# VH-VL binders against q9v1v9, part 30

Target 1, 196 residues: q9v1v9
Amino acid sequence: MSFVVIITGIPGVGKSTITRLALQRTKAKFKLINFGDLMFEEAVKAGLVNHRDEMRKLPLEIQRDLQMKVAKKISEMARQQPILLDTHATIKTPHGYLLGLPYEVIKTLNPNFIVIIEATPSEILGRRLRDLKRDRDVETEEQIQRHQDLNRAAAIAYAMHSNALIKIIENHEDKGLEEAVNELVEILDLAVKEYA
Key: E = the ipSAE of ESMFold2; O = the ipSAE of OpenDDE; V2 = 0.75 times the mean of E and O plus 0.25 times the DockQ between their complexes.

## First folded at step 12 (VH-VL; framework fv_amivantamab_arm2)

Design Q4 (at its last look DockQ between E and O 0.86; V2 from the best seeds 0.81)
Fold by ESMFold2, look of step 12:
Structure Q4 (fold): chain C 196 residues (1-196), chain A 119 residues (1-119), chain B 107 residues (1-107)
Amino acid sequence: as target 1 above (196 residues)
Amino acid sequence: QVQLVQSGAEVKKPGASVKVSCETSGYTFTSYLISWVRQAPGHGLEWMGWITAFSGRTNYAQKLQGRVTMTTDTSTSTAYMELRSLRSDDTAVYYCARDRLYYYGMDVWGQGTLVTVSS
Amino acid sequence: DIQMTQSPSSVSASVGDRVTITCRASQGISSWLNWFQHKPGKAPKLLIYAASSLQSGVPSRFSGSGSGTDFTLTISSLQPEDFATYYCQQADSFPWTFGQGTRLEIK
């Protein structure tokens, strides 16, 4: 009697807006959780870091341990309330892409859905350039395409170790934000039947 | 092959200090924490605090704040625990342990160092 | 601080017996509980982590169970080398805290 939806998408796909609107419209009372925020919270409580930028400097072994702590917390919360889990499917590095969630973490989370928000590389690049913050990596359209391809592959790996279905939701400027939001709402509303 | 080897037993007078060493081998010292745990005669185990080998951050048990200092030397993969202003109830066996945090715990321990505080 | 209470304080048992030791936390600690074996003159030895996961090199006669506040260590068939003091330890939040110990003795 748990319902966990992982939602992911590379920067510039419009994930935050879609998430906010879908949560306002769904019949289910989801708890929105950012995986990285909980990781940081645990690290601060332990006294391992003071600032979020230090999280990337933690040894991999410590990061993996924190991921397990957070995954168990989310799993327990999911028994009481459906969870919408915002996280990275992959992480870009100078030498390649890292899988965002290890096998043990995915098994513990046991998501019902892995939702990938996508847009075309040109739309993503255009949205990034319009964002006055300009604090993201400068990626070409080809690199953006590769990153989205890798996220799909990561979702397949996560689904192999869970009950999850993979859903790709396209957020195109010409098809409208409303279509993407409605697709997500339909998934989230499935949780009502689980917690009725 | 993971080993934690501690310094030898010590006898101290009240008011003195003691510094116990914990030399590690067989793993990447900077990947984990070192916790210190003590056991007084006839008592159970008491956690004293930890130090991160990768950053030198410390977390001390509140009862020991102001009297304990933990340090590391990454060039020798060694952790140290110093306890000051010793009292007779600080008589205990002091252990260091590799601390892997929440999930894996304190999985490898040193052999222990007896510290006796007597007048 | 999270208080850990073990029971019983001591157990008298014979080789071959099934032995059960319990540990109660003063608040919920999920599954973040470890079990240690401690013999005089030796370092403590991790037996069980995360409530039920068996540490490498530990015999399968040892098992752990429980979640929340109530936890159990079971030795399915006691061996001569198992006579020791056993401690539970919570790893949910600092400070790490231990139970007071359970001494397993020859009956």
Scores: ipSAE 0.761, ipTM 0.909, lowest interface PAE 0.8, mean pLDDT 90
Fold by OpenDDE, look of step 12:
Structure Q4 (fold): chain C 196 residues (1-196), chain A 119 residues (1-119), chain B 107 residues (1-107)
Amino acid sequence: as target 1 above (196 residues)
Amino acid sequence: QVQLVQSGAEVKKPGASVKVSCETSGYTFTSYLISWVRQAPGHGLEWMGWITAFSGRTNYAQKLQGRVTMTTDTSTSTAYMELRSLRSDDTAVYYCARDRLYYYGMDVWGQGTLVTVSS
Amino acid sequence: DIQMTQSPSSVSASVGDRVTITCRASQGISSWLNWFQHKPGKAPKLLIYAASSLQSGVPSRFSGSGSGTDFTLTISSLQPEDFATYYCQQADSFPWTFGQGTRLEIK
């Protein structure tokens, strides 16, 4: 049996930190995979791109092909070990938001859990302002909230097709990082019995 | 309907060059790759290489490196394959195909172009 | 290069028969395998992609299975229009490579 946990969150929500800490504490030996990174790797192997910035310039049809390749690869890996898959639930485009995981992809991945890391728009904005290292488009609190709302909607859609459980983990400054990490660890530890 | 229509049969002498065209229709040309595949008489299918219609990147079979050039014209949605320094063993039916690489594959093919190389 | 070996090279069958063609890769190619049908004077036709996915418009009597190194194309009930040459093609790594083909003839 495969155990796949999808983890998502908008930039600045603290997803990376929570993921890192949870992986250190969990009893299960998860393989962390960044979906985008794996896609990039495959694209490079194919000779389609040389730099990550070129990925966005690929036609959607090619991107979908790469997504499916990655998804199947992940599915195969999941047969041997639990997978924590870091991916975008939605992708903001100039014309609207695109679901990060098409139907065929989510069916292939067949996650057990979809974990969404959330925080208040103000908290996220504050974190983004403190992390000036990334050239990020400046978003308003309203835009941040909208993006989080769409991620929830996307998660529901993904769960509809995979029967995954949805877990929302709040990463608030007042509650502390520890609580959020513990919540994720609780989910990850469920994989122990699947691979024991 | 997606269609790939290739140019007509060619007869060439050894040492000459041939350029086969593949006119596409029914889909967004720049969203796909074009692969070329040939079949010599009595032999199987042989992949020659592909070109990205969106960026013009190419990947040629090593056997044909230096002799083959693939190009595209986005204005006419046409792909071209030129094979130089023709040999008798280049006699084959040449096919173009719309290609989405790993998962979806070469899903629509041209009708083929017979290239005969004879002295 | 990855070598693809089909078996058998030729097969004679009758309408209604179950036909199985196998393809073996020289190394693991996961599920990156396609099956093509090729009739003389016609363009090759994609039947199966990703080892087991049926191409749109292809009859359900065609099916693909396998992963890793061993793959199978199955025609559950052979129809008159199915007599052709079939090719497997690996799409794992460049260069793309084909099997030598299996000629399906009428018995």
Scores: ipSAE 0.841, ipTM 0.933, lowest interface PAE 0.6, mean pLDDT 95
ESMFold2 (binder alone), look of step 12: mean pLDDT 93; pTM 0.937

Design Q5 (at its last look DockQ between E and O 0.93; V2 from the best seeds 0.82)
Fold by OpenDDE, look of step 12:
Structure Q5 (fold): chain C 196 residues (1-196), chain A 119 residues (1-119), chain B 107 residues (1-107)
Amino acid sequence: as target 1 above (196 residues)
Amino acid sequence: QVQLVQSGAEVKKPGASVKVSCETSGYTFTTYLISWVRQAPGHGLEWMGWITAFSGRTNYAQKLQGRVTMTTDTSTSTAYMELRSLRSDDTAVYYCARDRLYYYGMDVWGQGTLVTVSS
Amino acid sequence: DIQMTQSPSSVSASVGDRVTITCRASQGISSWLAWFQHKPGKAPKLLIYAASSLQSGVPSRFSGSGSGTDFTLTISSLQPEDFATYYCQQADSFPWTFGQGTRLEIK
């Protein structure tokens, strides 16, 4: 049996921190995979790109092919150990938002859970402003909320095809990071029974 | 309809070069790769290499490295394969194919071009 | 390089027969395998991609199965137009490599 947890969240929501801490605390031996990173690795192996920035320049058709390769690889890995898959639910393009996981990919991954990390737009904006290391396009609170809304919608779509459970974890400054981490750990610990 | 139409048969002498063209239509040229495959008489199919139509990157079979050059012309949606220093064992039917790599593969092929190398 | 071993090299069958062709990879290639039909003087035709996905326009009598190292192409009921040479091709890693081919001839 495979146990795959997809975790997603918009930049600045604190996903990386929550993920890191949860992995340290969970009883299950999860393999953390960043979908984009794995795609990049495959693209490099193929000789398609040399740098990560080139990935976006690949035709969508090629990207989809790489996605399928990665998805299959992840699926195979999931037979051996539980997988925590970090991915984008949606991808903002100049012409609109693209679902990060097409139908064939989500079917292949067949996640048990889709975890969305969320926060208020103001909290996210504040965090982004404090983390000046990343050249990120400045987004308004409204744009941030819109992106989160689209991620929820995407998660629903993914769940419809995979029968995954959706979990929204709020990472608020007042609520505390620990609570968010605990919520994720509760989900991850469910994998213990699957690989015992 | 997606079509790949190759240039006509060639007869060459040993040591000469041949350039085969593959004109594509019916799809967005720059969204695919073009793979080249050959078949010598009495032998199976042999992959020669591919070129990305979108970036011009190439990947050649090691056996042919140094002798093969693949190019594309995006304005005409045409791919070219040049093979130099021809040998008798290069006698084969050469095919171009639209290629989407791992999952979808080489889904549409040209009709083939016979290249005969004889003294 | 990944070696693909196809078997049998030739098979004689009659119309209506069930035909099975096998392909073995020298190493695990997941599901990245394609099957081609090739007739003399014609372009090769993709039949199956990703080990088991039927290419659009290909009759349903063709099917592919397998993963890892062992793969199978099956023609459930052979038709007159199916007499040809069939090739498996691994699409896992470069260089692409083909099996030796299986010539399917009329009995």
Scores: ipSAE 0.806, ipTM 0.916, lowest interface PAE 0.7, mean pLDDT 95
Fold by ESMFold2, look of step 12:
Parts: structure tokens; sequence; C-alpha cells
Structure Q5 (fold): chain C 196 residues (1-196), chain A 119 residues (1-119), chain B 107 residues (1-107)
């Protein structure tokens, strides 16, 4: 009775464009939710923060509690319409990568799909270098591919605690955008059977 | 072992103030909130407000706005609740509780502090 | 404010009995409900969080159910240590609010 699609991808893969175009073309009426935005909204309602940058200052245990409330809200919304959930599979820190979705959160969300948008390391690096004027610590192609590999590993861990299928959609060359959009639309259109 | 140990019973006159302390141990004080809850004789539990141990932000019950101040001292892992302009209907047992917010709730409570307001 | 109403206000029961306590919210609170046990002279004790999740260290004879506005706490086989007052509390939105309590007494 619910259909939840998690969509993720590192900066530079073209996720926003693919998402926008797929939502315009799909037969299903999806609600697009950014997990972090809903987290912030809930924290403001509680009086825990006034400004978005304060969210990172909250103890991890408080952030987890907020994640649980947000996950439950999304799960309940998913009973009424399909959900496309934009979130991070992993979070880069100075000392390594954190998984973006703890066990209890992924169990509550219970996604049907985890869609990872990827691009070649060369394309990602090129897009980032153009966008990162005066950035002194630019990731190499190898570092970019390692991050994408870790996101794939994270998706496997999330799938172990749900019935989600993992779908990797690559945003190739010029024609790759249209193919990537069509691949996403094919996934989103599966929701039509769940919601008449 | 997580413990919240409160200050002792107090007897006050109407119009006075009371400050109850809540010393915590067995966990990292700055991780969670501290909620204050009171119970008047013959009545149920009433939430008074919370303070975040990590930032000092407060959220007070509307009924008590202007009369209550909650503070923390992170160096001693202690929370405080001060209630001013006391009235006879403020006679109650006052509890502090570790508050883990929406999902996990108020999971460890102090032993309670009886505050009696009488002329 | 969300008003929480418990029923009954008191119950007289024997060791071994099954007891059910009901809690109603004045508006939908999803599953954001906790149950507490409170004995005279002691701190309140969390039993159930998120309507149905058993707190660590709480005996399995305690269970919670419900969602939306109607919730129950069940004690499947009363033990002597279970005689106490029980409170529900909503954790959907501030202010936190409690039911008026249900006193469980020995018959």
Amino acid sequence: as target 1 above (196 residues)
Amino acid sequence: QVQLVQSGAEVKKPGASVKVSCETSGYTFTTYLISWVRQAPGHGLEWMGWITAFSGRTNYAQKLQGRVTMTTDTSTSTAYMELRSLRSDDTAVYYCARDRLYYYGMDVWGQGTLVTVSS
Amino acid sequence: DIQMTQSPSSVSASVGDRVTITCRASQGISSWLAWFQHKPGKAPKLLIYAASSLQSGVPSRFSGSGSGTDFTLTISSLQPEDFATYYCQQADSFPWTFGQGTRLEIK
C-alpha cells in the first residue's frame, strides 16, 4: 500500500535536473521530499534551532530522534501517495564517511527502490572544477569514484533492512541525460499499480 | 548507571521563589534535554518545560511563561529550575527528567522535590 | 494543547489478572505516545515509547498498542510489583501532556 523511492547522488551527477524532468514525465503523482528540509522544519517547530546551520550543532542523538519523527511522517504520507525522497546515502567528514540513514530510520521508511545517480569521475570533476572557484582542495577522479563506490555499499546496507531494489542510473555524455531520465521514469511509473 | 539527583524539599511563602537543582550522572550531560514535570497533590503530571543541555535553549509551558527560568551548568552536569511569584497552587512534587525528545521520550527521572507553598 | 483522557480512573485487580488501561488524545498524535508507571515516593518509570515499543528492562507482560487517538496499555498477568498509578503522555507536539492517571490497586 506504499511506494517510496530514495534518490541520491554526489554533487556533480546532475540529480536535480534528472529528478525534475522525470517528475514531469512520469504517469504517477509523486511527492518530492528533501529529508534534510523536513528535518529542519521539525527542529524549528520544536524550538531547537532558529537557523539551518544550527542543525549540525545538534547532538547526533537528537538528530536521530528527529530523523525518526521525519521518517514516520514520510511513511504515513506514503500511504496516500508515492514519495520520491531526496537524501544523502553517505556524508563526507574530515575523518571518513558516515552512513546517512541509520537502521531504525531505513526500517521505518521501508523504501521500494534506492536509486543512485552517477556520472563518470571525469564528468563530475569537470563540473565541480567549473563550479568551485577558489577551492583549494579539489578531489581527484579516484577520490570521486571511491565516494560513488561507498554510496553503492551504503545502498546495499540499506537494502538489507528493507525490500528495496538498488538501481544505478548513469548520466552519460549528451544523450545520457535523456536515457537517465527515461530510466528514472520507468521506476517511478511502477507506482501506478500501487495507487489507483 | 544514569542518575538524576534533585535537591531537597522546600517550604516557601506565597510570593517567594524556589530553585530546584537536578544533578546528573552516568551519561554525557550535553547529549539530551532536561524536562521539568510537576505533580500537585491529588492531580496528575504537568509538563513545565525543557532546557537543552547542549545549547541552553528553553521551551516553557505557556501557563508558566514569565514565572519560570531553566538553566544548566555543564561543568557540574546540573540543571536548575526556578519558579518565581509562588502561589499556593504551586505546591507540588517537582521532577527533572532526561528528555530524548519525540521518539524515545523522558526515559530517566529524578526522585522528585517537594515544594510546599503556605502562609 | 492536546488533551489526554485515561480510562478507568482506578482499577481494583488481583495478582494474575489481565488489565487494560485506555488513553484517548483530543487530536491525532500518530504513534507518539508513552506510558509511565509511578509508585508513591519513587520516580516515574518509562514503560512504553512510540505507542508499542517496550523500554529496555521492562517486563514483557507490559505491552502497548494503538495509533491516532486511541491507545491501550495491557498488563497480561499482574505481579505484586505492578500496583501503581499509570500515566499516558503524548509526544507529538509541545507542550507535552499527560493523562490524569489510572490507579491500579490490589483487590
Scores: ipSAE 0.760, ipTM 0.910, lowest interface PAE 0.8, mean pLDDT 90
ESMFold2 (binder alone), look of step 12: mean pLDDT 91; pTM 0.925

## First folded at step 13 (VH-VL; framework fv_amivantamab_arm2)

Design R1 (at its last look DockQ between E and O 0.93; V2 from the best seeds 0.84)
Fold by OpenDDE, look of step 13:
Structure R1 (fold): chain C 196 residues (1-196), chain A 119 residues (1-119), chain B 107 residues (1-107)
Amino acid sequence: as target 1 above (196 residues)
Amino acid sequence: QVQLVQSGAEVKKPGASVKVSCETSGYTFTSYLISWVRQAPGHGLEWMGWITPFSGRTNYAQKLQGRVTMTTDTSTSTAYMELRSLRSDDTAVYYCARDRLYYYGMDVWGQGTLVTVSS
Amino acid sequence: DIQMTQSPSSVSASVGDRVTITCRASQGISSWLAWFQHKPGKAPKLLIYDASSLQSGVPSRFSGSGSGTDFTLTISSLQPEDFATYYCQQADSFPWTFGQGTRLEIK
């Protein structure tokens, strides 16, 4: 039986740190996969791109095909070990927001959990200002909140098609990193019974 | 309706070149790949290569490297396949196909172009 | 390159018969397999993609199954228009490769 956990969060929310620490503490042997990285790898293998920046220039139809290939590959891997899948719930485009996972892709992945890491817009802005190397686009607090709201909506949509449980983990300065990590570890440890 | 219409039959001598056209309609030309496949008399289907109309990248079968060139004209939504240094074993029906790669595959094909190479 | 081997090379059947064609890959290709129907003088027609997904407009009497290395195309009840040559094609990795084909003839 496969166990797949999707984890998502907007840039600056502290997702990477929480993921790293949780993986170190969980009793299950999860494989961490970044969906975008795996797509890039497949695109390079296909000879479609040479650089990551070219991925956005691919037609949507080709991107969807690559997504499906990656999804099926992940599904196969999940038969052997639990998967923690890092991906974007939504993608901001010049014309609006796009769901990161199409219907066919989410059906293939069939996640057990969708985990969303959140924080207040002010906290996220503060973190982004401290780490200027990672975030090229300056967003307002309102824009950040909008993006988080859309991620929640996306998670609900994904859950409707997969019957996944949705977990929102708050990463606040006052609550602390440790509490957020513990919440994720609790979810990941559920995989132990699935592969025993 | 998606349609691929190829140019007419060709008769060539050994050593000559042939260029087959494939005019597409009914879809966004730059959103899909074009694959070329051929069938020699009494043989099966053989993939020759593909081209990306959106970026101009190509992937040719190894056995045809150096002899085949695929091109596209986005203004006319037309793909071209040129095969040089023709020999008798290049006699075949040549097909173009809309290609969506791994999942959807080659879903619509042209009617085929017979190329005969004879002395 | 991945080699695809079809079986049988030819089959004779009657209208109404159940027909099964098999395809074997030289290595694992997951579900990246397509089936095509080809009639003389006509364009090849995609029947099945992703090993088991029926292409739009294709009759339900056609079905595909299998994963890994072994795949099957089944025609549940053969119709007169189904007499043709069938090909499997792996879509796992370049170059694309086809089986040698199966000719379905009238008995």
Scores: ipSAE 0.863, ipTM 0.942, lowest interface PAE 0.6, mean pLDDT 95
Fold by ESMFold2, look of step 13:
Structure R1 (fold): chain C 196 residues (1-196), chain A 119 residues (1-119), chain B 107 residues (1-107)
Amino acid sequence: as target 1 above (196 residues)
Amino acid sequence: QVQLVQSGAEVKKPGASVKVSCETSGYTFTSYLISWVRQAPGHGLEWMGWITPFSGRTNYAQKLQGRVTMTTDTSTSTAYMELRSLRSDDTAVYYCARDRLYYYGMDVWGQGTLVTVSS
Amino acid sequence: DIQMTQSPSSVSASVGDRVTITCRASQGISSWLAWFQHKPGKAPKLLIYDASSLQSGVPSRFSGSGSGTDFTLTISSLQPEDFATYYCQQADSFPWTFGQGTRLEIK
């Protein structure tokens, strides 16, 4: 049997820290996969790109084919080991947003959970402003909330095609990190019974 | 309708070169790869390599490295395959195909170009 | 390189028969397999992609199955126009490789 948890969140929510700590503490031996990293790995193996920045220049139809290749690889890995899948919920285009994972990809992945890491727009803005490397493209609090709303909408769409449960985990600046990690660990620990 | 139309048959001497054209229509040329596949008489299909019209990158079968060059002209939606230093065992029908990569495959093929290498 | 081996190398069958062609990969290729129909003087035609998905415009009498190393193309009720050579092709990794072909002869 397989156990796949999708984890997503916009920049500034603290997702990477929560993920790292939860993986250290869970009873299950999860494999962490970044969907985009595996996409890049496959594109390099095929000889389609040399550098990560070339990935956005690939035609959408080629990108969708690579998504299917990656989704099937993840599905096969999930037979052996529970998967924590880090992915973009949405992709920004000049004319609007695309869902990051098409129907065929979600069907193949068949996740058990879609976990959304969130924080208040004020907290996210504050974290982004403290990071001078991120100051180049500062969004307003309203824009930040709209992006989190789009993440929730994307998660609903993915759940519609997979029967995944949606879990929102709030990461607050004070003592919220430890509680967010505990909430994620509780989900990850459910995988223990699925694997020998 | 998606079509790939190839140039006509060629007769060449050993040591010469041949360049086969593949004119595409009915789809956006830069959205997919072009693969080249050949079939020698009495043999099966052999993949030669691909080219990406959108980036100009190529991937050649190892046995053909150094002898094959694939190019495209996006203004005419045409792909080309040149094979140099021809040998008699290069006698084959050469096909181009629209290649949608791993999942969707080589879904539309050209009619084939017979290249005969004879002294 | 992944070697693809087809069986049988040729088959003779009557209109209406069920015909089965098999293809074995030298290593696991998941479901990354395509089937082609090829008639002399014509372009090869994609029949099946992803082991079992029917290409648009291909009659439903054609079907594919299998995963891993063993794959099957089935023609459920043979028609006169099905005379051709059939090839499997793995799409797991470059270089693309084909089976040696199966020639189907209609009586």
Scores: ipSAE 0.773, ipTM 0.911, lowest interface PAE 0.8, mean pLDDT 90
ESMFold2 (binder alone), look of step 13: mean pLDDT 92; pTM 0.927
ESMFold2, look of step 19: ipSAE 0.769; ipTM 0.907
ESMFold2 (binder alone), look of step 19: mean pLDDT 92; pTM 0.931
OpenDDE, look of step 19: ipSAE 0.856; ipTM 0.941

Design R2 (at its last look DockQ between E and O 0.90; V2 from the best seeds 0.83)
Fold by OpenDDE, look of step 13:
Structure R2 (fold): chain C 196 residues (1-196), chain A 119 residues (1-119), chain B 107 residues (1-107)
Amino acid sequence: as target 1 above (196 residues)
Amino acid sequence: QVQLVQSGAEVKKPGASVKVSCETSGYTFTTYLISWVRQAPGHGLEWMGWITPFSGRTNYAQKLQGRVTMTTDTSTSTAYMELRSLRSDDTAVYYCARDRLYYYGMDVWGQGTLVTVSS
Amino acid sequence: DIQMTQSPSSVSASVGDRVTITCRASQGISSWLAWFQHKPGKAPKLLIYDASSLQSGVPSRFSGSGSGTDFTLTISSLQPEDFATYYCQQADSFPWTFGQGTRLEIK
């Protein structure tokens, strides 16, 4: 039986740190996969791109095909090992927001959990200002909140098609990193029974 | 309706070149790949390669490397396949196909172009 | 390159018969397999993609199954228009490769 956990969060929310620490503490041997990275690898294998920045230039139809290939590959891996899948719930485009996972893709992945890491817009903005190397686009607090709201909506949509449980983990400065990590570990440890 | 219409039959001498056209309609030309497949008399289907109309990248079968060139004209939504240094064993019906890679595959094909290579 | 082997090379059947064609890949290709129907003088027609998904407009009497290395195309009740040559094609990795084909003839 497969166990797949999707984890998502907007840039600056502290997702990477929480993921790293949780993986170190969980009793289950999860494989961490970045969906975008795996798509890039497949695109390179196909000879479609040479650099990661070219991925956005591919037609949407081709991107969706690559997504499906990656999803099926992940599904196969999940038969042997629990998977923690790092991906974007939504993607901001010049014309609006796009769901990161199409219907066919989410059905293929069939996640057990969708985990959303959140923080207040002010906290996220503060973190982004401290780490100027990672964030190219300056967003307002309102824009940050909007993006988080859309991620919640996306998670609900994904759950409708997969029956996944949704977990929102708050990463606040006052609550502390340790509490957020513990919440994720609790979810990941549920995989132990699936592969025993 | 999606349609691929190929150019007419060709008769060539050994050593000559042939260029087959494939005019597409009914879809956005730059959103799919174009694959070329051929069938020699009494044989099965053989994939020759593909081209990306959106970026101009190509992937040719190793057997045809150096002899085949695929091109596209986005203004006319037309794909071209040129095969050089023709040999008798290149006698075949050549097909173009709309290709969406792994999942959807080659879903619509042209009617085929017979190329005969004879001395 | 991935080699695809079909069985049988030819089959004779009557209208109404159940027909099964098999395809074996030289290595695992997951579900990246397509089936085509080809009639003389006509364009090949996609029947099945992703091993088991029926292409739009294709009759439900056609079905595909299998994963990994072994795949099957089934025609539940053969119709007169179904007499043709059928090909499997792996869509796992380049170059695309086809089986040698199965000719379905009238008995």
Scores: ipSAE 0.858, ipTM 0.940, lowest interface PAE 0.6, mean pLDDT 95
Fold by ESMFold2, look of step 13:
Structure R2 (fold): chain C 196 residues (1-196), chain A 119 residues (1-119), chain B 107 residues (1-107)
Amino acid sequence: as target 1 above (196 residues)
Amino acid sequence: QVQLVQSGAEVKKPGASVKVSCETSGYTFTTYLISWVRQAPGHGLEWMGWITPFSGRTNYAQKLQGRVTMTTDTSTSTAYMELRSLRSDDTAVYYCARDRLYYYGMDVWGQGTLVTVSS
Amino acid sequence: DIQMTQSPSSVSASVGDRVTITCRASQGISSWLAWFQHKPGKAPKLLIYDASSLQSGVPSRFSGSGSGTDFTLTISSLQPEDFATYYCQQADSFPWTFGQGTRLEIK
């Protein structure tokens, strides 16, 4: 079978560090893919955009069509090697949150796991504020928790259409990093039996 | 009801230009692309290019590059295709189509415009 | 450019017959293939998108299959209104390209 792991987490949870370390340690040879990067690549190839900032200006129906093209490409790659797919579970808009992956897209991806990297709102806010050159309009602690709550709800919706298992990995500042990495490695190592 | 209505048949001499209109209704014009496709007598369908009404970007078939211009008028929900320096082998029925890109494709077509290029 | 080759170029058949038309791409196009029906004096009509998905309003006697390079359109029981020319079109990459067409004629 194919093996697709969706990994998500809001900025400040330490996802990139956990991902890098887990990929170094896992027995499986995963391909790390960013969903938005492939979306941009396809849009440029089609001649629809020249620059990344134009992607949000595309009509939603065109964006959804590109999502399907990318989802099928990822699904085909997954037949040859396991995929670790970095994407947003939800998208914040001025009028509320939109699910990042429509039904047809998640059905096509057919993930085995949806992994959510989390930390406490205070830890996340603290990390964001220490990173002064990045995103100066940070969320409040209440907004951070609300965003994490919605990401959990989105994961449930995605699991209903794929039967993926949902895993929340907590990355706490005190001695949490190595535990979080090991939890992810255990999930990634499950892919070994799927690829000869 | 989505509908694309094209301008009427035209007879042109070699070297002239033709501009075909495609008036759309029943959907939000700026949502999808408009593709142009032609069919010469005794031949199959040939894609000419597309235009994005939402940004004005175009993508033309290589063999027509330099001779074709596609435009839109969003105030009238109308697409236009102009083909210049006409040759006898440009005689064809020209279609516009709503193009929903990769997945749903060209789902609604205009009725076609016959352009005859003769001396 | 991706070249699309249809076969046969024409088919003679009777009402009630099962007809199969094939389409071959010069390179892999995954499932990004559409089928169109074209009658004289009318606009082309989308029948099948994404290789096998039936467009709304198209009768279930039409079906599509295939992936990669080889694709098939099947009409399970011909009706009088099905006599037309059929085109495949790849939607994997620009430029969009069509097969040469298959004329389905009454026998």
Scores: ipSAE 0.781, ipTM 0.917, lowest interface PAE 0.7, mean pLDDT 91
ESMFold2 (binder alone), look of step 13: mean pLDDT 91; pTM 0.925
ESMFold2, look of step 14: ipSAE 0.773; ipTM 0.913
ESMFold2 (binder alone), look of step 14: mean pLDDT 92; pTM 0.928
OpenDDE, look of step 14: ipSAE 0.851; ipTM 0.938

